VH-VL binders against q9nrl2r1430to1533. Designs and how they scored, part 84

Target 1, 104 residues: q9nrl2r1430to1533
Amino acid sequence: GGVHELSAFEQLVVELVRHDDSWPFLKLVSKIQVPDYYDIIKKPIALNIIREKVNKCEYKLASEFIDDIELMFSNCFEYNPRNTSEAKAGTRLQAFFHIQAQKL
Below, E stands for the ipSAE of ESMFold2; O stands for the ipSAE of OpenDDE; V2 stands for 0.75 times the mean of E and O plus 0.25 times the DockQ between their complexes.

## First folded at step 5 (VH-VL)

Design g31 (framework fv_iluzanebart; at its last look DockQ between E and O 0.77; V2 from the best seeds 0.70)
Fold by ESMFold2, look of step 5:
Structure g31 (fold): chain C 104 residues (1-104), chain A 122 residues (1-122), chain B 107 residues (1-107)
Amino acid sequence: as target 1 above (104 residues)
Amino acid sequence: EVQLVQSGAEVKKPGESLKISCKGSGYSFTDYWIGWVRQMPGKGLEWMGIIYPGDSDTRYSPSFQGQVTISADKSISTAYLQWSSLKASDTAMYFCARQGYDLSGSYYFDYWGQGTLVTVSS
Amino acid sequence: EIVMTQSPATLSVSPGERATLSCRASQSVSSNLAWFQQKPGQAPRLLIYGASTRATGIPARFSGSGSGTEFTLTISSLQPEDFAVYYCQQYNNYPLTFGQGTKVDIK
């Protein structure tokens, strides 16, 4: 998008990062730390990557930005059993995201 | 342009404390791992550890665990390496370096600071 | 801990000739291998990551190959500015480890 739309993406990423439940999503999962992750998750994404794409103006449409955020949550639910702290944090952050995304 | 600017050279005595710094600019500081690497005079490179400034996740080489403290202040885009009590054997050049990443989950050093020379002698 | 062993310790070559540097890992590091150049009084510079991918701004005369435990850095036509120490580094496991270096001297 345009200048206004890119500023909105940046602000939304800032709000997601500040949220208490952002901790599973802040950085791309390290293969050293979680060796089997990339056997299961084929389209990895995290807030650090999304922030970089916003900074490089790589999102042309709001739908592309939203798709990356939703992919991030989908990966969380695919890798983590539903009763884990990661999955519960993902559910709460996703709900927060849906509320905030109404603004763009 | 990604830049890592380190604090100036230090001359210290054994037993003194020291905190050296590495300021990152030209990128989103909280979104990249920062590592510290030692080079003793005339020797090769040794990885000391890394920190993710966004959440302070910190990993140490076993050789440096308990010997130094790695920290960051994300409000001023700065990482730190700290000794509570310096030894003569700590005399070395210390580099900070940022880690880039790929989508296979691998992290590799891509940009380096200029180095901080620390000299510890009685 | 994965030990990285470089050979030779010192390599003397004439400008315009090919230089070949070797790096061996004590266990497989897949393709998680980087090469760095360090000139006197300077910080290391990333040359190659992923065993074979040239970093941005690195001249085409530098190439990397290998996977698993055996890796090679090749300088296809040595230039006077290429005298330096070269380090390999694995990033497949903690602790991250460097080789001891190969010093390239201009003959």
Scores: ipSAE 0.601, ipTM 0.893, lowest interface PAE 1.5, mean pLDDT 94
Fold by OpenDDE, look of step 5:
Structure g31 (fold): chain C 104 residues (1-104), chain A 122 residues (1-122), chain B 107 residues (1-107)
Amino acid sequence: as target 1 above (104 residues)
Amino acid sequence: EVQLVQSGAEVKKPGESLKISCKGSGYSFTDYWIGWVRQMPGKGLEWMGIIYPGDSDTRYSPSFQGQVTISADKSISTAYLQWSSLKASDTAMYFCARQGYDLSGSYYFDYWGQGTLVTVSS
Amino acid sequence: EIVMTQSPATLSVSPGERATLSCRASQSVSSNLAWFQQKPGQAPRLLIYGASTRATGIPARFSGSGSGTEFTLTISSLQPEDFAVYYCQQYNNYPLTFGQGTKVDIK
């Protein structure tokens, strides 16, 4: 990526990454560690992927950016039971995101 | 342009400590795994381990676990490989490499540093 | 660990001829197989990933095939710059493992 001025999307991604509950979402799930993940999740995504899309200016609308973030959470809740640390972290991070997204 | 630039050649004695570096540029350093590969003189490639600078998630080969330490400083886009006490058998070329990815959770080394030659002898 | 075995150890080929390199895994690695080229004094260069996908900038004469435990790297018409050592590597299981390499030299 090149040097550029931070956009609202870039700033929000930074805030999400810095959040204490971002750990399940920082990078794509490893097929090595979770062999069945990609049998279940058909549209995988993570914050590193989203950041790259932001850096490449692939989001033309805020709704597109929001859709990817929501997909990220949806994947988490689809694969992880509610009582898991991942799901609980996702719940909290999503709530944070919803508040921040109002600024977009 | 993605680049990995490693620190210069090292000449050390057995028992000495060493820390070599690999600086990434041209991409988001925190968003890609970076690994170390050993190549002893005239030999093949050996995977040592990888680290994700974004959260310092680190994975070692069983053969190298406890023998070396892999770390990263994301503030300066640099990964490290270090020894507390070098052995003559540590003499080798050491490469750092970035792991690219597809959207199926697979990661492959797509860019490599130029290598750091480490020579350990009495 | 998954053991990767390459054959032959050395392959002597004339310029313009077809080169076929083999890589065998001790257990299935699906399509999580990469091929690298290394020339003397240089770092390895990624040629193929996902068993059959050419990396960016890799000439069309390089092709990869196979899945599971048997893989092949083919150089359709060997060029002078292709004489090097080639490594296969699986990234299906930890620890990641490389083959011992095949040296392609001039006949």
Scores: ipSAE 0.765, ipTM 0.920, lowest interface PAE 0.6, mean pLDDT 95
ESMFold2 (binder alone), look of step 5: mean pLDDT 92; pTM 0.933

Design g32 (framework fv_iluzanebart; at its last look DockQ between E and O 0.94; V2 from the best seeds 0.00; counts 0 for: pae E 4.3 > 2)
Fold by OpenDDE, look of step 5:
Structure g32 (fold): chain C 104 residues (1-104), chain A 122 residues (1-122), chain B 107 residues (1-107)
Amino acid sequence: as target 1 above (104 residues)
Amino acid sequence: EVQLVQSGAEVKKPGESLKISCKGSGYSFTDYWIGWVRQMPGKGLEWMGIIYPGDSDTRYSPSFQGQVTISADKSISTAYLQWSSLKASDTAMYFCARQGYDLKGSYYFDYWGQGTLVTVSS
Amino acid sequence: EIVMTQSPATLSVSPGERATLSCRASQSVSSNLAWFQQKPGQAPRLLIYGASTRATGIPARFSGSGSGTEFTLTISSLQPEDFAVYYCQQYNNYPYTFGQGTKVDIK
């Protein structure tokens, strides 16, 4: 049900945040530090935003929640070359997410 | 309801150390930047720095870097501002404030604490 | 750092009249400009962010305009509770910086 699903989303976000490879995703990229980021990434998102959406019950379907998480990773891989620490962290965190998402 | 509650007024002497606090409630404390702003008596506002409690990412104004330490304890939703050795010139009102965000990577102060008055005199 | 300059230092206005406050940046801050209201003994209150967006709960008589280096806060019809000090602040570059403030007092 909806309540159980919401709890599952909350828990998954907690697990993602606590993961060692979550550091590129905890908050939105600062435009000050990365001036061209928002010229490239048109749908920015981060774990703090996703958590807020969960808390506000904005996800009605698991697929919507999953789509936002995948968007987060997609943005990372779009902006960061494969050999960067960010991309490598993203790869590992995404793999973790895929495993956890199967439990939804 | 988002609230920031700061610790009480302080009366100190030069050379003493001090740590004041700002407790956030009504929102996810780890998911928003929180900053400190100084206002000397009868003067304007001065941005001191900010911290992201989620990862302790901290940014200082050059004017305050090395002069103060900004920290946070996310387990109790509290941010701190501290001095190792106070000066008379540190006498001021100190505000903490939360930064909201847009989806363009910009952050603005949207909620403020009530302020903590720090008086330093011999 | 980006220097924010407000004018006038003091603005005397009668209740019901229009108040216009100016804020200038030493370099472009895009639309990353906020306006705050501060009354004696109180914390600042956010009025406008993104140069022109009213914060939640802010009366419609407050409006912000401008971009780049020139910004304006307008109070269309000054109410008794609007007499205060107003600050602009840029959050486009570190360090974030405030204007020196404009005091709006009763004429």
Scores: ipSAE 0.876, ipTM 0.946, lowest interface PAE 0.5, mean pLDDT 96
Fold by ESMFold2, look of step 5:
Structure g32 (fold): chain C 104 residues (1-104), chain A 122 residues (1-122), chain B 107 residues (1-107)
Amino acid sequence: as target 1 above (104 residues)
Amino acid sequence: EVQLVQSGAEVKKPGESLKISCKGSGYSFTDYWIGWVRQMPGKGLEWMGIIYPGDSDTRYSPSFQGQVTISADKSISTAYLQWSSLKASDTAMYFCARQGYDLKGSYYFDYWGQGTLVTVSS
Amino acid sequence: EIVMTQSPATLSVSPGERATLSCRASQSVSSNLAWFQQKPGQAPRLLIYGASTRATGIPARFSGSGSGTEFTLTISSLQPEDFAVYYCQQYNNYPYTFGQGTKVDIK
């Protein structure tokens, strides 16, 4: 993409970070708090990493940006049972992302 | 360039309060842990604790929990280390440092502030 | 908490020679081990993280090895600017403890 896509990704990440349900996704899961996480999740990602990649213009295609965000949610659902606070937050934030992404 | 700029040297008396600062620039301040490290005169490095400015998640070494307050103001990209009542034994150099991350969920100090010398005379 | 023990306390080495610094953890820290260099009046500088990965801009003469409880920093050909104190730090468990330091002095 172009300059407009990079600005749109920046705006979308800001909105995701500000959302009340972003708390499980702001930074990488703590190995100390969740020792087995990295035995199960082999492609970890979080909003701070995605924002840094947007700021450094590391996404060549819009689909690469969307794939990282969807990976973030997929990791959440793979690790966390559906009734956990983390999975419920992920469901709500993913719904918000899908709405925002179709507008931009 | 990533920079951490700390507030200037302080000379205090026992019982006084103090808040020293660490301003980050050249990166997204809210996306990285910031830690504080004490170095007493002629001694080694001591990990005091860390804060994630994005959500204020804060972790202390047991040796420092209840002795200091670590905080951040993300609107001005600044982390703080604070004492409500200084002791002579608080005389030391204090460093802030940013933590980089690895994809195994671990964090390591990659950039350091220049240090703030705190002298508590009694 | 995990105790990090460095040896020797002081290492006397001639310029151009190899220096070997040891760091032992009281329990396994996997590869979550960093090495720092500190010169008088300066902040520490990151040399190695992940036990063996050189940080950006660190010369190839610095290398790290080990895992679990035993770690080594090697300086393959000591330069005048390498005379400093070196610290290891584990970041496997809170608190992220440092070793007490190894001073590398000119012989």
Scores: ipSAE 0.310, ipTM 0.830, lowest interface PAE 4.3, mean pLDDT 92
ESMFold2 (binder alone), look of step 5: mean pLDDT 92; pTM 0.939

Design j50 (framework fv_nezutatug; at its last look DockQ between E and O 0.08; V2 from the best seeds 0.00; counts 0 for: pae E 13.6 > 2, placed apart)
Fold by OpenDDE, look of step 5:
Structure j50 (fold): chain C 104 residues (1-104), chain A 122 residues (1-122), chain B 107 residues (1-107)
Amino acid sequence: as target 1 above (104 residues)
Amino acid sequence: QVQLQESGPGLVKPSQTLSLTCTVSGGSIDSGYSWHWIRQHPGKGLEWIGSIYFSGRTDYNPSLKSLVTISADTSKNQFSLKLSSVTAADTAVYYCARGPYRLSYHYGMDVWGQGTTVTVSS
Amino acid sequence: DIQMTQSPSSVSASVGDRVTITCKASQSISSWVAWYQQKPGKAPEPLIYAASSLQSGVPSRFSGSGSGTDFTLTISSLQPEDFATYYCQQANSFPLTFGQGTKLEIK
């Protein structure tokens, strides 16, 4: 039920955060470090935000949770060229996520 | 469904090199997991040998590090173990297994091969 | 290296019994412990991860608990298919290490 699903979300977020390739996604991009980021990315999101939403039980459906995770990756691929470390990390983390999401 | 299968000679002479291959099916070795070799001496517990990641990075048990080489062939979706200068102490069932990425070992090793017996004998 | 001290080495029990196996880490490993079941001639099968999370397909009679250094695997009501050897494993630090194992035998 809902409790089991919530636990599954929590577990998955923990695993994503602890993944070696999570570093681009742990928190929102700094406007100071990347001044033009928010000119390009209109729906910013990060793992800390997703974790907070999970903790607040804001996800009623697994699809909502998955959508936010996919948004996070989409933002990464939109802003970062394919050959960047961020994009490469994102590709690997997303692959990991897709496999783990099957447990939801 | 991901499956792992060990293969290689079941008999190795002392001082020679033990060579095993793990073939992964139902999933890519580049999928963000880690890939491990574990062995079990007859009637004994489990011993981690080493791991390889999609990046090619390897981690080895310090007790075996100087003798162990783990490699991967993404084109064949395989990873391999080489253990040099074997002795009777290396007689064991050898398992390959899948685990989460390095900092995510919390999932444990969730998929195992059936294991292959390697005997070191003259 | 982190040592995982598993106890008991062996235990005899009957179907329906509550069985508890413990594992003690030589240092704090948070909750990064996995449990495995191994039957004779077979590969280990995963039971628990992250100390208390049940692997997919594992019966609910299995449970794990603990954090820091002390961990427990519990079988609430032993079934005939549960007689096997069980191992704990720490996933906190390299090298990865296993407990010595607990052989669960039929009384």
Scores: ipSAE 0.005, ipTM 0.647, lowest interface PAE 10.9, mean pLDDT 91
Fold by ESMFold2, look of step 5:
Structure j50 (fold): chain C 104 residues (1-104), chain A 122 residues (1-122), chain B 107 residues (1-107)
Amino acid sequence: as target 1 above (104 residues)
Amino acid sequence: QVQLQESGPGLVKPSQTLSLTCTVSGGSIDSGYSWHWIRQHPGKGLEWIGSIYFSGRTDYNPSLKSLVTISADTSKNQFSLKLSSVTAADTAVYYCARGPYRLSYHYGMDVWGQGTTVTVSS
Amino acid sequence: DIQMTQSPSSVSASVGDRVTITCKASQSISSWVAWYQQKPGKAPEPLIYAASSLQSGVPSRFSGSGSGTDFTLTISSLQPEDFATYYCQQANSFPLTFGQGTKLEIK
């Protein structure tokens, strides 16, 4: 919605990007390096895309923004086994996001 | 913001099917969250019954697996529990709850319904 | 199934006391423990997730620690509203399982 809400989305995305565990989520997964990723994950998304959508005012509701962030984590857990560095980073970043999202 | 409310009959006869519904408000059930049923027996602790994800994937407590069905109705923003062949041992307070994030149950339940008491007796 | 064993089953304490409640898993669950507070006639309220992370709105006097099989919930200075039953829950694998509960009563 409003300008205050879009500023809150941008601030939250910046905090996610700066978090130490953001590294698996900064950009989309490379099909060259992970050939089967896009056979399994049909709605790929990453923090750079979410941030661009905030900058372009593409989120009209807080729920739409939250859904994209949660989709990002869901993709991570769908593709990566729980013992991988990616899944562990996702779990920690998701916990951080969950705390921050309660303030929206 | 998100609120969960259980509904269904408070009294069920032995051998019948217990049917409960959880209505979700302030959010959408077809979001990436997981949706759970938990019960609490009189004077005892909590028991996880099972869960459903938006995708339709379900996971059930093995102790109840052949007796339990959890389903969702996105048009009504509800998910439901059916427990067949009930006995007095199924007397409990039943809660619906939201787990954060699809496939990531690692954080437990972050939103709970108020609970509904179900008694199984003649 | 992973069993969660809480101790003590009950504890009597005074306002201002430091209280610890322990939870032991029958096998390693990494840090995947949640803690809940339940008052009579009410639903459980989330306190802690991932062993040590506070849920939003939970007072800072609550803290959690542990990894592997041994976990602790600590209340640093007990307040009147903290008298309740506390449950741990493992979130490592299905079926999700809860501890038996610890009842915290006024001494």
Scores: ipSAE 0.000, ipTM 0.582, lowest interface PAE 13.6, mean pLDDT 86
ESMFold2 (binder alone), look of step 5: mean pLDDT 90; pTM 0.939

Design j51 (framework fv_nezutatug; at its last look DockQ between E and O 0.04; V2 from the best seeds 0.00; counts 0 for: pae E 7.7 > 2, placed apart)
Fold by ESMFold2, look of step 5:
Structure j51 (fold): chain C 104 residues (1-104), chain A 122 residues (1-122), chain B 107 residues (1-107)
Amino acid sequence: as target 1 above (104 residues)
Amino acid sequence: QVQLQESGPGLVKPSQTLSLTCTVSGGSIDSGYSWHWIRQHPGKGLEWIGSIYWSGRTDYNPSLKSLVTISADTSKNQFSLKLSSVTAADTAVYYCARGPYRLSYHYGMDVWGQGTTVTVSS
Amino acid sequence: DIQMTQSPSSVSASVGDRVTITCKASQSISSWVAWYQQKPGKAPEPLIYAASSLQSGVPSRFSGSGSGTDFTLTISSLQPEDFATYYCQQANSFPLTFGQGTKLEIK
């Protein structure tokens, strides 16, 4: 997209990164620290990867950008039991994302 | 256009296992969706039973702990519910449902089956 | 478990009326509420997700609002096909739970 649309994606990613609950999503999960993660999660994604895709103008539609963000949350809820700090952080950050995404 | 269809016996005896199958048409069960079982008791509201993700991960209502199993058969494009040790309290209309494409369970269920009535009686 | 309490349990209204149905959660659920319409003998049909987002194909006379614990479903100008039972559902945490329903009847 256009200059204003790229600015909106970048602004939204920055707001997600700034949020206190972003810590599980900043970078890909370490295979060394979590050996079974990639056996369960087939399409890993994280905020640093999404931000790089925004910087490289790889999103043709806003829906593609939103799809990657939602995939990130879906992976979190797929892998982590519902009572974990990771799942609870994901629930709160996703609610925040839903509010901010309405601005797109 | 995705459609869900429940099938299984309408009458089950107490203490037996209730087995239901949901057949998915117009789409693939192993895509980025979540798949749910919900029941509605006579003259009462709706109760979520559990879910299975496209990866095979399951979540169950704690009130049915140890009694419920949800599984998927991707070769038949189906997912199934088994509920053991049934009583009259398990008499309900049973629905299968889908969570939206690549969205979390926080977005509810966007496609429902038509429902199948199950009666538990001697 | 998060309890969802709907009010009123029933509403009598005329075609053209504005109708508001409320749903209260026993604890904060952010915006994670869905609304469903169910006609007799039929499965529930989705109306709204995430408190205020309209499902595809749902008429614009339906709207949702709220956050935290208090949520509303509004029908701006009631049509004959809108007489049904309406359910809210929290999607914040498992187990997923539903309100007890609000029956909307013709007056």
Scores: ipSAE 0.040, ipTM 0.746, lowest interface PAE 7.7, mean pLDDT 89
Fold by OpenDDE, look of step 5:
Formats: C-alpha cells, sequence, structure tokens
Structure j51 (fold): chain C 104 residues (1-104), chain A 122 residues (1-122), chain B 107 residues (1-107)
C-alpha cells in the first residue's frame, strides 16, 4: 500500500510539474524578487519541495500529500489577486490536480 | 481612470481621534491593489502611515501602530484612517494613494489623492 | 527600518542642465525604489518605479538607475516645469520609507 501510494504521488508530481501552468509553483518564491512574500506566507511550499518529500517517503498518508498540494495553492491565492497570471495559472493547475488526485 | 479623494475634518482637538476617508472612483478597491495613507508635516518630507490591501490585510508604521486603524468599505469603495490621541505633531497634509498588490511589483504608488490638511489645535 | 539617505538636500540649476539626485539605502533593497516629484501645494506624482522604469506619461528626460544600496534619478536636460521637490522611496520592506527630499531650484 505504501509503495503504491508513493509511486502514485511521484507520478502526480511529475504531471503537475509538466503542466503548462506549473511555472508559479516549481520552486519557492524568490525573496529578492518578492521581498514581502515571506512576511505574508508563513508556510511556503513548492513542487520541488513536495517532490523531495515524496522521494524521502515523508508522506505516510495520501491526505498529507494532498494537504501540502492544497497549501501550495492556498498560498498562491492568498498572495496573488484573482486576476493575476499567477492566480489564473493556479486555478487551472488546481483543477487539473483535483482530477488527477482521484486516482490516488 | 482611477481617482482618489480624501475627506474629513480639517480641524481636530488634541487627544481626540483624527478620522479621514479616501473615496476611490474609476476602479474597485478590492480589484488587486494596495491602498495607502501618507502624511506630510508642514515643510517636511513624506511619512507612510499604513496600508490596506485588496485582501483586507493591513500594515502599519510601527511608530504609529498603536494609534492607527485602517479599514475598508467595499460597498462604498472607500478606505479610512483613524488616528487616536492626536497631538500637534499630527498636523499635516494627509494623502491617500494606490499601490501594487505587493510592495515592489508593477506600478509603485501610481495614483495619489490631492491631499487634505488636518490641523490639531485647541 | 530601512533608511533612505537622499542627497543633495537642495540643488540650484538652469534650464538645459543635467541634474542628478542620489539615494542611499541603509541595506540592500535590490531595485525596489520609486521616485516622486512634488510641486508646491500639490500631491506627489510618480516618476520612476523599480529603480529604472518610467511611469506612464513621464518625459524621457527623466531616468532612474541603481541597484543594491545606491540609486540615482537623472534629468538629462532640465525644463522649466521640472523645478520641484523630488523624493525617493524604498519598496523592499515595511515600514515603507522615503528620502528626505531634494528641492530643485532655479539658479
Amino acid sequence: as target 1 above (104 residues)
Amino acid sequence: QVQLQESGPGLVKPSQTLSLTCTVSGGSIDSGYSWHWIRQHPGKGLEWIGSIYWSGRTDYNPSLKSLVTISADTSKNQFSLKLSSVTAADTAVYYCARGPYRLSYHYGMDVWGQGTTVTVSS
Amino acid sequence: DIQMTQSPSSVSASVGDRVTITCKASQSISSWVAWYQQKPGKAPEPLIYAASSLQSGVPSRFSGSGSGTDFTLTISSLQPEDFATYYCQQANSFPLTFGQGTKLEIK
């Protein structure tokens, strides 16, 4: 069960990374480019971090993995107004994720 | 075209609360910007008071934080400033301004009101 | 807090002159600097953002440069309408802070 879930997590992360709307989420936001980001977002996360956690088998439950992905999107929507490119990309990618997550 | 206009009493007595409103026209205050209060004491430079964002988040100048409250009324497309326990040091021209949804991104403070003079006197 | 040390406090110049105003940040602020022009009895008007980007409608004789701690506003050929007070502002972190201002006067 755990190995199967791990493989599923890996596959899902790969699909998310390859998605055209993954660009806001591939790595942590640059403090230089966005100096106030970490004053606002208290639990930063990105796909590269989630991938590392998957590779290290840190997710014991699917819900933990899903929670991190949802946190990633939540951070995006908290920081970015609705009409920004980042928020629009996040909306599309999250929809994609919700569809793919049904396979877990 | 977005325009900002300050309004409120031009005279406030010491120890009372200064209350100002900024009315925004030509755009919505919850459309993805930040909204700022800045003041300028006579013959002096500019001092940032505080900000409210499209999300409702507020930031205040630490030197004034305990005395300042900024709020927004989306139904009226306004945001307001309250400064309690005023003294002569609070006599200034008060400006409201629009900025980007994050500190350094895009426009800076690209739209300003004309300013309103507030005098603290007995 | 980040201090913005603006210099000079005042400068006298003639129409056609090249004018340079400097701001020094107390710590590195990348390129997150804005410049404003203020005329007597009027609100500040934006000139530059992100250290070197011109605001819409600003004449091309205005330019901004710099990164890190040292920033410069330049007017390549001073015009009569340019006599005013100029302010720099850092947009790197809270609290937002301004330079002390530079009053540009006619010689």
Scores: ipSAE 0.238, ipTM 0.786, lowest interface PAE 1.8, mean pLDDT 93
ESMFold2 (binder alone), look of step 5: mean pLDDT 91; pTM 0.941

